# Ledger of designs, part 6: VHH binders against THO complex subunit 6 (THO6)

Target 1, 367 residues: THO complex subunit 6 (THO6), of Arabidopsis thaliana (Mouse-ear cress) (q8l4m1)
Amino acid sequence: MYGDATNWNEDEYRESILKEREIETRTVFRTAWAPPARISNPDAFVVASSDGTLAFHSLNSLVSQSASFGYSKGQDVMVAEPERVVRAHEGPAYDVKFYGEDEDALLLSCGDDGRVRGWKWREFAESDVSLHLKENHLKPLLELINPQHKGPWGALSPMPEINAMSVDPQSGSVFTAAGDSCAYCWDVESGKIKMTFKGHSDYLHTVVSRSSASQILTGSEDGTARIWDCKTGKCVKVIGSQDKKSRLRVSSMALDGSESWLVCGQGKNLALWNLPASECVQTIPIPAHVQDVMFDEKQILTVGAEPLLRRFDLNGALLSQIHCAPCSVFSISLHPAGVVAVGGYGGIVDVISQFGSHLCTFRSSSL

## First folded at step 19 (VHH)

Design q02 (from p04 with R57K K101R)
Fold by ESMFold2, fold request of step 21:
Structure q02 (fold): chain B 367 residues (1-367), chain A 119 residues (1-119)
Amino acid sequence: as target 1 above (367 residues)
Amino acid sequence: DVQLVESGGGLVQAGGSLRLSCAASGFTFDRYHMYWGRQAPGKGREWVSGIKYSGSKTYYADSVKGRFTISRDNAKNTLYLQMNNLKPEDTALYYCARWSRGDYTFDYWGQGTQVTVSS
């Protein structure tokens, strides 16, 4: 007679432990809210991670999974199943943007492999009930590939990574900030480079388009931000100095809706610039290194090397400070309804209501 | 100062193997792409292999592909080149070189280590 409670599959247990550790060692570099073009889409967003994946999550599904979380084991943060996941890049995915604002928008991603990849959002978001779960089922509609550069001894450079993107659908352009110290303007329709912006002495962290002035702004490891004319490719202004021995990278930048105000994150400071006046109007000290910034109308949101989301007015007054689950936060994304998604270290995403309450906190199960 | 010091060269019979090392100092090693290059007697320098700052991607000249393996240990600030199935035409001074940030060139290289492959 064989009564057996002793069969224990060590291999399955070891695999589950390894998978949990892999999920916990990721970093979320960018979150982005999906366009609200679909009437039936339930407020969804995309998570770009250090494993090169993009994961699509719906807020309804996250709330439902959160309600049943008390039956999970082995986790201090819920592991949520995404609606869809793709492997967009070899190596980390650094940025995600939507090109266009309607139902036919493109989902764009960029990463360490020196590529921009794009999918039609509608096709990315579709349910696939006829297939088993797969890591990357959908091929990209668009692929932009950074050039490798010729060097001495017959060498080619390694493929320069793409750290950030900015989109300008009115001109049909995507701008990239690259690891070869250049920014590029790509024509989305043709997939070809329209303009190269060369002048920085170290790789770029951030790029922002200023469509009203036909300009872009770049922030670099060289400690400067630069303003470029998009039609000529010429640098028209340098903010900061390359001469300082203790230079700090310009890690993040954002423009307000008027495109007259620029906020720059550099070290433990936010610098607020009025661009028509070409002057720094305000410097806001931050207790931790700044890692992302954005405008919410007349207010500045920021995250950094601490578990906090901070909000300031233009005079530098702290309006709110909300605890975030990631101990270091790399991304802010704001839904028009005021809901904020932040992501960072440990693969953790927090979704915070317009009133400051946490709607859910999770790690994606994607690879 | 930036220093790149190659070692591990020597005399090896054809078909043999060597492992070259490059000790890096005076800069933040894990922020730079690194290359091996070589110069045979009476010839100009040519690239051999390259590796991204993170170690995530490697590149090889056609003449060494499948025989040489580049690697790096960023904790030890050391670049390596494993050379297998060596041929007499691999005889050269081998240089460790740093790819410049912001430029399309090497900005530093070492004195080299001699590899001599006998037939």
Scores: ipSAE 0.516, ipTM 0.827, lowest interface PAE 1.5, mean pLDDT 85
Fold by ESMFold2, fold request of step 21:
Structure q02 (fold): chain B 367 residues (1-367), chain A 119 residues (1-119)
Amino acid sequence: as target 1 above (367 residues)
Amino acid sequence: DVQLVESGGGLVQAGGSLRLSCAASGFTFDRYHMYWGRQAPGKGREWVSGIKYSGSKTYYADSVKGRFTISRDNAKNTLYLQMNNLKPEDTALYYCARWSRGDYTFDYWGQGTQVTVSS
């Protein structure tokens, strides 16, 4: 009358536990909602992870499964199998963006291997074969490779990583923030670099395009944000201090829809700028290091090294604070319908309705 | 106050092996790519091997590829070079160097450790 374990397979049990631990030690660096092609309701989104994979998930499928419905935390967070997954990068995948808005949209990713890779979203999303095999089944249509540089003694630099992207389909461009302290403008049709933005003294964390002024903005480990003219490649403004003693990295930036308001995440602060006035109008202290920021109309969403999604108005007033399942959150993705996906430590993704309720919480499985 | 201190050099017969270490202090080690370089008597400096800040990618000069292995332990702030099948041509002062991010150059290096390979 002791426990009955006489007919179970210990090796299969041990392999399943090891796989679960591998999933639980991953980080989601970026989530992105797919374009709402012919429908407006949020459904498809992509998850970029520290293991170099991109995983497509369907919100409708996740919610209908009940296992992922609602909020869960810790070891209660269930693993969800993606609709499709590909190993896009050697090393972490740091960012995902969609280039275009219809059936011909490209899914772009960038990562530690210094590459941008792109697939037709239709091909990525509409496969009818299983993606649970351990190797990639879809080759990228587009590949942009960071330049390597020569150094002293004949040495070549390591391939600089790409930490962030911004897309501008109307100009046919994608902008990258790289680990060689430069940002690059790439022409998507030719795959060539159109412009190099050099001036930062440390690697870049974030890049945002400001199309109305033909500008981009970059945020760096060097403690500054910079505004660049896309026509000349010249830096037109430096925000922040390069003082070594007070140097805090600019981890994230976002523009509002008018492109007149800029929010910067720097250390444990949000700095709100009115760009036409060249004025920092508000500084909002945050209890944890800021890791991502976004505008929702005239409201600011932010996440960081804590399990919270915070929302502020332009005056710095806290409007809401929602507990998130990842203990450290690296990504906010906002659908136009108001649904938010956040992702972070533990491979965890948390999907939150426009009313602040949790629609589902899950760990994204990998190859 | 950046410091790089090499150790592990010495005399060895051709075909032998040595393991060099470089202890790093005064900076956030896991933010920097690291390299080994060498300088033979009467010759200019040349690179030997490099490794990304994360350890995820390694680089080797053609003269040492397949014989030398670079590695790093970011928890111990230490860079390593395992040198196998040593040849007299490998005789040199070996030093570790930190890759500068902004200038595509080395901004700090150690005093070096002598490796002498006899025939």
Scores: ipSAE 0.320, ipTM 0.673, lowest interface PAE 2.7, mean pLDDT 84
Fold by OpenDDE, look of step 20:
Structure q02 (fold): chain B 367 residues (1-367), chain A 119 residues (1-119)
Amino acid sequence: as target 1 above (367 residues)
Amino acid sequence: DVQLVESGGGLVQAGGSLRLSCAASGFTFDRYHMYWGRQAPGKGREWVSGIKYSGSKTYYADSVKGRFTISRDNAKNTLYLQMNNLKPEDTALYYCARWSRGDYTFDYWGQGTQVTVSS
């Protein structure tokens, strides 16, 4: 039966190719483990992607699926269907955080559209989204919108993107790092800005809350990190080179559990700071650009523009290198049990045990 | 050095169309928001249109909404303004301008390209 070439739909073919490309070029910007809740699905995490979606996955479900399909380690990345998916933003979703420790925690996301959106995690996780309803219309409980600034010629600034968030439930605050070079303190209850932190000369990449000192730390494209007093809104200290020509962007920051140590990702370097002493105690060269960093107790974990998860001690000694499935990794998140989730280019998430074994590697299915 | 070079201006009849281009150099183009402004003879400079660094969002003055379209090609370091249904009141020198995120101003703009719309 000579297939009637007359029924070839060029438009459908084009659409299929575009869709495939979109899937292949999707990027995971952030993963976050859900707080331990009596919720029916232990070890759940949320994935924020370049297409503006938040996808909820269960580790147990993923592992079970991987086992059933016989996906051999290293060849084909499994496409996993999320428990729930929400289109949270117009444009990329850049960060995701949980606000609170209990079942009543809020899932917060921010993105390119200059918005923070929040959902009750319980509602997000429990809602039987019939597999058939492609569009989850779960309305956010919280919506924060960045301010626009007045400019010359009667223009307003673009809506500033929100590149990162940090939460301080003790003070009832969410902190945002924005594309307008400002950090903002938001009151979660009222949805209003409590404080504006102005002083950077370029857009912010990262923000970290130091609750014990009532401070936040910000990292900027201008090559500096700043320490801010949350009560006064004043900059207490500028960290970084004062030479504009030598400044490397501060792309990521993390505090240790004691909030006494700070690690900054700056280009192809990690800078370790003792905050009480206000001293950089170690600079660690990295072969690739750093894209995310965190502490695991007394170890520093870092990922970047290479398919590797690196561990360092506080002396800057390399402890381990683990291959990651994404060729470029934008996010690292640590589960209390020692499991690490990394996400990056291609929409790929790699879940790695504390011993360096791959528990599952997958892409979230597209809406 | 930062450079912005506008082109594409000219004389056009009312109802006609023009496409302006702005070639950017000396900075990382895809990290900056870009704007078009214009200045008519005897008038102050006014903004016309803006576009986010990623191209994900566009903004327009009320006077040009529905007629003008701003776009950018980050790979080519080029900003565009498609102007349709041009009117005599659109006659002006058109500028490409870079938005400074830290200063909340336009820190660089080109020499401009003249657009003249005849009745």
Scores: ipSAE 0.728, ipTM 0.881, lowest interface PAE 0.6, mean pLDDT 91

Design q02 (from p04 with R57K K101R)
Fold by OpenDDE, fold request of step 21:
Structure q02 (fold): chain B 367 residues (1-367), chain A 119 residues (1-119)
Amino acid sequence: as target 1 above (367 residues)
Amino acid sequence: DVQLVESGGGLVQAGGSLRLSCAASGFTFDRYHMYWGRQAPGKGREWVSGIKYSGSKTYYADSVKGRFTISRDNAKNTLYLQMNNLKPEDTALYYCARWSRGDYTFDYWGQGTQVTVSS
């Protein structure tokens, strides 16, 4: 259709190009499936991006849109309008977690600005039809702010970024992994720090809560993982190479459902630990740097600096390798139904079925 | 080896401007917060400005706020300090300093570049 070139608005075109570029230069750092609390919008998930936004999407909507527009699944990237988008952070949003399992769950996000922000998920997910186009300034219910440290010459540290979170609703706690090399335990009710975990020599990439043992585990740029007692704040174990020169950053960590097994992404390796035995039982080489890891029951899922989703058994055998739309993948999240969402470079989210089929591939539209 | 090399200092009249540079080497520059400090004659060292590793946030001492601008080019491993409306009180040896995230201190700084502001 030769559109009437006579009414070409150059400004609009420029804006459109700029928006497109903005979208294409985004990175999805984290995806998280929402708790099944809302009958009205099943299979929702949140996307945290490098621009500080949280975008809420419905899988059903995405799949429907993809089908309607005839997008080739896995190849074509659809630009999708989120159900809701919030500018949550100044700078990148690095992690998203849900605190709670019911309709009253909190959506938590953290980012480069050194803040944790929380919203009632119900309020977040309820889209007033009328406000679709406007940056919804949803005021957060919870705001946690990292401390700045006193330095020499009268300086204060920069606001430490929060790179990852873990939640323990049983203890009423949120754990954060921060850029100041510390992990923090936050009381959700009071919004105050309950415990500081200090011992790493470089900034933290990841934190996981082991609630059954009242512990947290942290991974750091210093190439080590640490196990901490939440009651005392003491490090109970350091996991990593004794050779400092050979230490690779611990970029990601995950516990299995029993909380007995730990998998660490460390450089181009996955390290599988039996925590009760305190031993590394398996090292799995990965062709690319690992960026995220999780358990699916007795299987390990991993993504990284390659356009692949890899699945391993606990013996380190490759079970499956699935192509992902992002060329570099920073996040993997598993829906209870076995559906996986992966997010990464280019602002791309790829939703993959349990069978390895692509359900939808999309970028969130710009605000 | 970690190296920080300051440059751009000199003599300037009050109200003038200077741009300082710090060339960083021997470490992954984009992972570190960077600061400018200064030491005036007969005084202790004081911080002047700081910038996050990504450049997303900047910090300034009250004495220089509104006059100085810190920036960085991570691709060039370079830290900058644009100094405008300079005052005699700004006369000092200026240091580029690397912030240690684990120790909450400056673990490295350069030899400094002299800034002299004449009345």
Scores: ipSAE 0.902, ipTM 0.966, lowest interface PAE 0.5, mean pLDDT 92
Fold by OpenDDE, fold request of step 21:
Structure q02 (fold): chain B 367 residues (1-367), chain A 119 residues (1-119)
Amino acid sequence: as target 1 above (367 residues)
Amino acid sequence: DVQLVESGGGLVQAGGSLRLSCAASGFTFDRYHMYWGRQAPGKGREWVSGIKYSGSKTYYADSVKGRFTISRDNAKNTLYLQMNNLKPEDTALYYCARWSRGDYTFDYWGQGTQVTVSS
């Protein structure tokens, strides 16, 4: 039956192609597990994507859907509808963090638009399921806006993007790593900048808070990491190669639970630092560029420009390699139960059990 | 070496249009915010328009809002300025300038392209 080509709507077709491309090129930049809540869905996580959206997903729901879908290896990735989707940013959302440990925690996001936005997690999670398809315009409780600076010829700086955040609830602070090469300490209550950390020569990729020492650590495109005193705003230490030509960008950083160990993703290497000794103890070569890193107790987890989740011990020995669904992975997040969520290119999220089994693999549906 | 080369300037009548181009080389173009500036005869340099590294946000001086459009093609390492409804007061040497993130300044700019608007 030669379908009557006469009723072909070119505009509709064009729109469909554009939409498909958008979906295919969507990138998950960050996943974050929700804090343990007494709420009906204890195993939930948030996904921040390149389209500026935050999507809330329930693990139980995803697993159930996956079972129904009959997802097997080699098949198309399941498209999952989130419990809630919010357009949080103009442009990409780069990071998400929870501020707090319980149901009253704030969900924080940052992005290319130079803003931090915060919502009450409870309100975010409890929203009417019935509006699945509608852009939820939940007003943020917190909004932090990066400063623009005066430049020459009467120009103002562009709004600096915020590439990463770290939280310190003990001090009531949020730290941001910005595109203007500065880190900022924000007072969560007042919404004001408390401290500016200036010294890097290029934009920042990452920031981590070392609360026990009243410090933050920053990683930059300039190939260095810096340790800052939060009280004085002064740089205490510069970490990096003395040879400027050999410096690779510091793309990611993580502290262990004791806050004594630092791991840095630097190009195709992981650098492990003992902070009290101020020494690099181990350098671990990685076959691909590192895009995210974290500690799991005394082990290092890393993802990057390859479809693999790698686990190392502190001696640099490879413990495991697990295939993950995204071909390029930008985010790894660990649930207290040992479950890992990874997100990356294609808008794909892979939830992996502590034993390395895939619990669910899905593409989050977009608005 | 960092190079910025402006082109597309010329003589145009009031109410006319021009499209300026800036070819960038010697650096990773898609990592830098870019600006257009201009210098009229007997006046200092003034900014005209800016665009973020990704093209996601644009900025305009009040004097050119609604008339000028800045854009970029990162794949071609090229910055553009579409100028519509040109006025005699738009007569100037136009510069393409690279924004330095850490210094809050322009660290490189080209030789400029002359735009002359006749009354």
Scores: ipSAE 0.898, ipTM 0.966, lowest interface PAE 0.5, mean pLDDT 92

Design q06 (from p04 with S54R R57H)
Fold by ESMFold2, look of step 20:
Structure q06 (fold): chain B 367 residues (1-367), chain A 119 residues (1-119)
Amino acid sequence: as target 1 above (367 residues)
Amino acid sequence: DVQLVESGGGLVQAGGSLRLSCAASGFTFDRYHMYWGRQAPGKGREWVSGIKYRGSHTYYADSVKGRFTISRDNAKNTLYLQMNNLKPEDTALYYCARWSKGDYTFDYWGQGTQVTVSS
């Protein structure tokens, strides 16, 4: 309120206010746990944000920053400095995945600029690169660029965004869900499209690979999920209503480890399918729009347009419900040790132990 | 149902500026990519500029790069084209056009607004 105003600088004050508003209006669209390099315990994860950045954070660094942050600063959520940050995309970064299971894995990201970019995780994570001055030093090892299509009047289509990825290292493939209503299978070594999956009538939100059957599944704004044969590119099955009045987007999908169980988030519902039986066996109502789902063994984790992480069994019984710091949550990521990272609105990430306690909560800073 | 109404055209001397507007109604404007196209007398339509549905990326024909700026206000359902350093070859009827979903075409365009650049 009152203080020493003798060194007031209006431009610096305005810059600080604008920066704080930028941080508070950011969205985390995806978190991903880094592969264990030397131990099985979780330590590091990557945050993909609406400003097009990827930020690497470690739990040890977050604990140290939390101690330095202190209670007396009057802030509810600390702004954390990442170990590394790179501008991966023009426009939002929507998804991040690791291709491979060790320190030599590729870190892949995709975004609104219609590109997938990839780095060796070890090179991305090296701590001897300065956060502030060397963010552009690393060149991506891989860059996949969505096709543009010829249109009338001499125009090309806009560059279709890439909303989601699924990786299949066994086949050397990355699958993308694109804004041109198509999914694509990319050969990682050559960087070329191996297959195009065309049939949806609106953009895709999600893609999941089903390696055991050489299939992928896609979820779309058109209200359907589709199953595709990867060898032929043909749609094998359409899941969901073709009724235009009842079409709600399929925002998220996940397969269990057996690849026999599929959960779909659609509007304010989870639909649980047994794929061998070709049957929807359960519908679970959710109070808010579903934004991400995953399996933890035979249990379903879900987040959405509310500050809650919910867990269900296959019968639809609620097993747990944990308050999350983001008021709208877009991402669940689960480490094999049972630690969960969730991310969402406000640039906020919440890290939750396997017992439901909050290990840390922070806003990831930008460039 | 879908309506695209262009305005802001007129007569201008070479080197001058104009700002075109396109008022959109009858559809969810913020879910569609939008373009400006033009048609000079006796010629076919050609694209001028395009913008993604969120406004995140813009595209320009080579003949207008650096001189024209496309923008959109999704809260007002309005598309804009700021045209600077106009040349006589920019004389044309200017259309705003909606990029279709799932097809690689324009599915609606307006009646256009005339821009005439004199030396």
Scores: ipSAE 0.508, ipTM 0.819, lowest interface PAE 1.5, mean pLDDT 85
Fold by OpenDDE, look of step 20:
Structure q06 (fold): chain B 367 residues (1-367), chain A 119 residues (1-119)
Amino acid sequence: as target 1 above (367 residues)
Amino acid sequence: DVQLVESGGGLVQAGGSLRLSCAASGFTFDRYHMYWGRQAPGKGREWVSGIKYRGSHTYYADSVKGRFTISRDNAKNTLYLQMNNLKPEDTALYYCARWSKGDYTFDYWGQGTQVTVSS
């Protein structure tokens, strides 16, 4: 039977290959656990990806799906159908945060398009993707757009991307780290900029709010971190190398629960700062570039350009190394119960228990 | 030293096309937003088009929208401007310009390449 090669659709084949490549090259930039709500599924999280989508997943659903498909732990990455998926941004979605603690919390995302978008979490979580058309167009409740400035020759500045967000519900504020080297304080209620923090010489990677001191901290490609007073907008301190040639980008930052300790991911190093003393107390070398960092009580968790989750004590001692499914990890998020979600290259999310066991590993299905 | 060198200009008939190039050196090209500007005789300089450092977003003046396309090859440190359906009013010296970091201005631009569109 001479297979009639005449029916070979080159275009279809091309499209299929492109789609496959897109899926394979998708990157999870951020995961965030949902606040504990009376909502039926307390163990839910959102995944922000390079394709501009936000995907909502339930841990229980994922575990159930994993069990049903007989996926052997660690070998095959399951494709999971999200509870809801929204195309939130044109271009990559870089960060996702929850604003508020209750059912009335806002889900906030930011991305390459220079926008912050917010949805009511309840509304976001109640909708079932399975019941709706391929693309769920949930209109955002909040939309913040970075300012464009008038330049020479009648030009407008490019729309700066938003690389990171931090929230301060006590002050009603969202802070953004932008590609124009500025941080912005947004009033959530009015949707207006309250303060601009200008002083870095290169784009910002990260921002964290220190609400107890009415401060924000920013990390930049210029190799420095800055501490800002939110009331005055002034930089109160520059931390980092004074030598321009040796400056490594500050890619990630985190505060501990007391807001007295700061950890910075800087190249292949973690720098631990005592903020009251304004002193770097520890530098921890990492074999790979750091891409995200956080505190778990008195421990530091870090991920980066390696398939490992590393845990350190405050003295810089390595406590544990856990293999994670993504070969390059861009996000770590901690559930109050001690469960960690890591996301990274390939669109892969790995959910790891407090004991280091893998609860589920998956990719979100593509729109 | 930062250098921007424009090329590709010339004489073209109305309705014709040109492709301009700008070779960048002396800085990390893929970390800067780039723009094209132009200056017609007896007129002030005006912006034409802009592109973000990753090439994800492009901007156009109303006068060239739909006719001009800005692009960049970061591996080659080169900015491009494809100009189609050229008009006599497009006659100008065209400049490649680097958008400054932190300031809302151009910090460097080239010597320009002359584009002349005949009726």
Scores: ipSAE 0.733, ipTM 0.909, lowest interface PAE 0.7, mean pLDDT 90

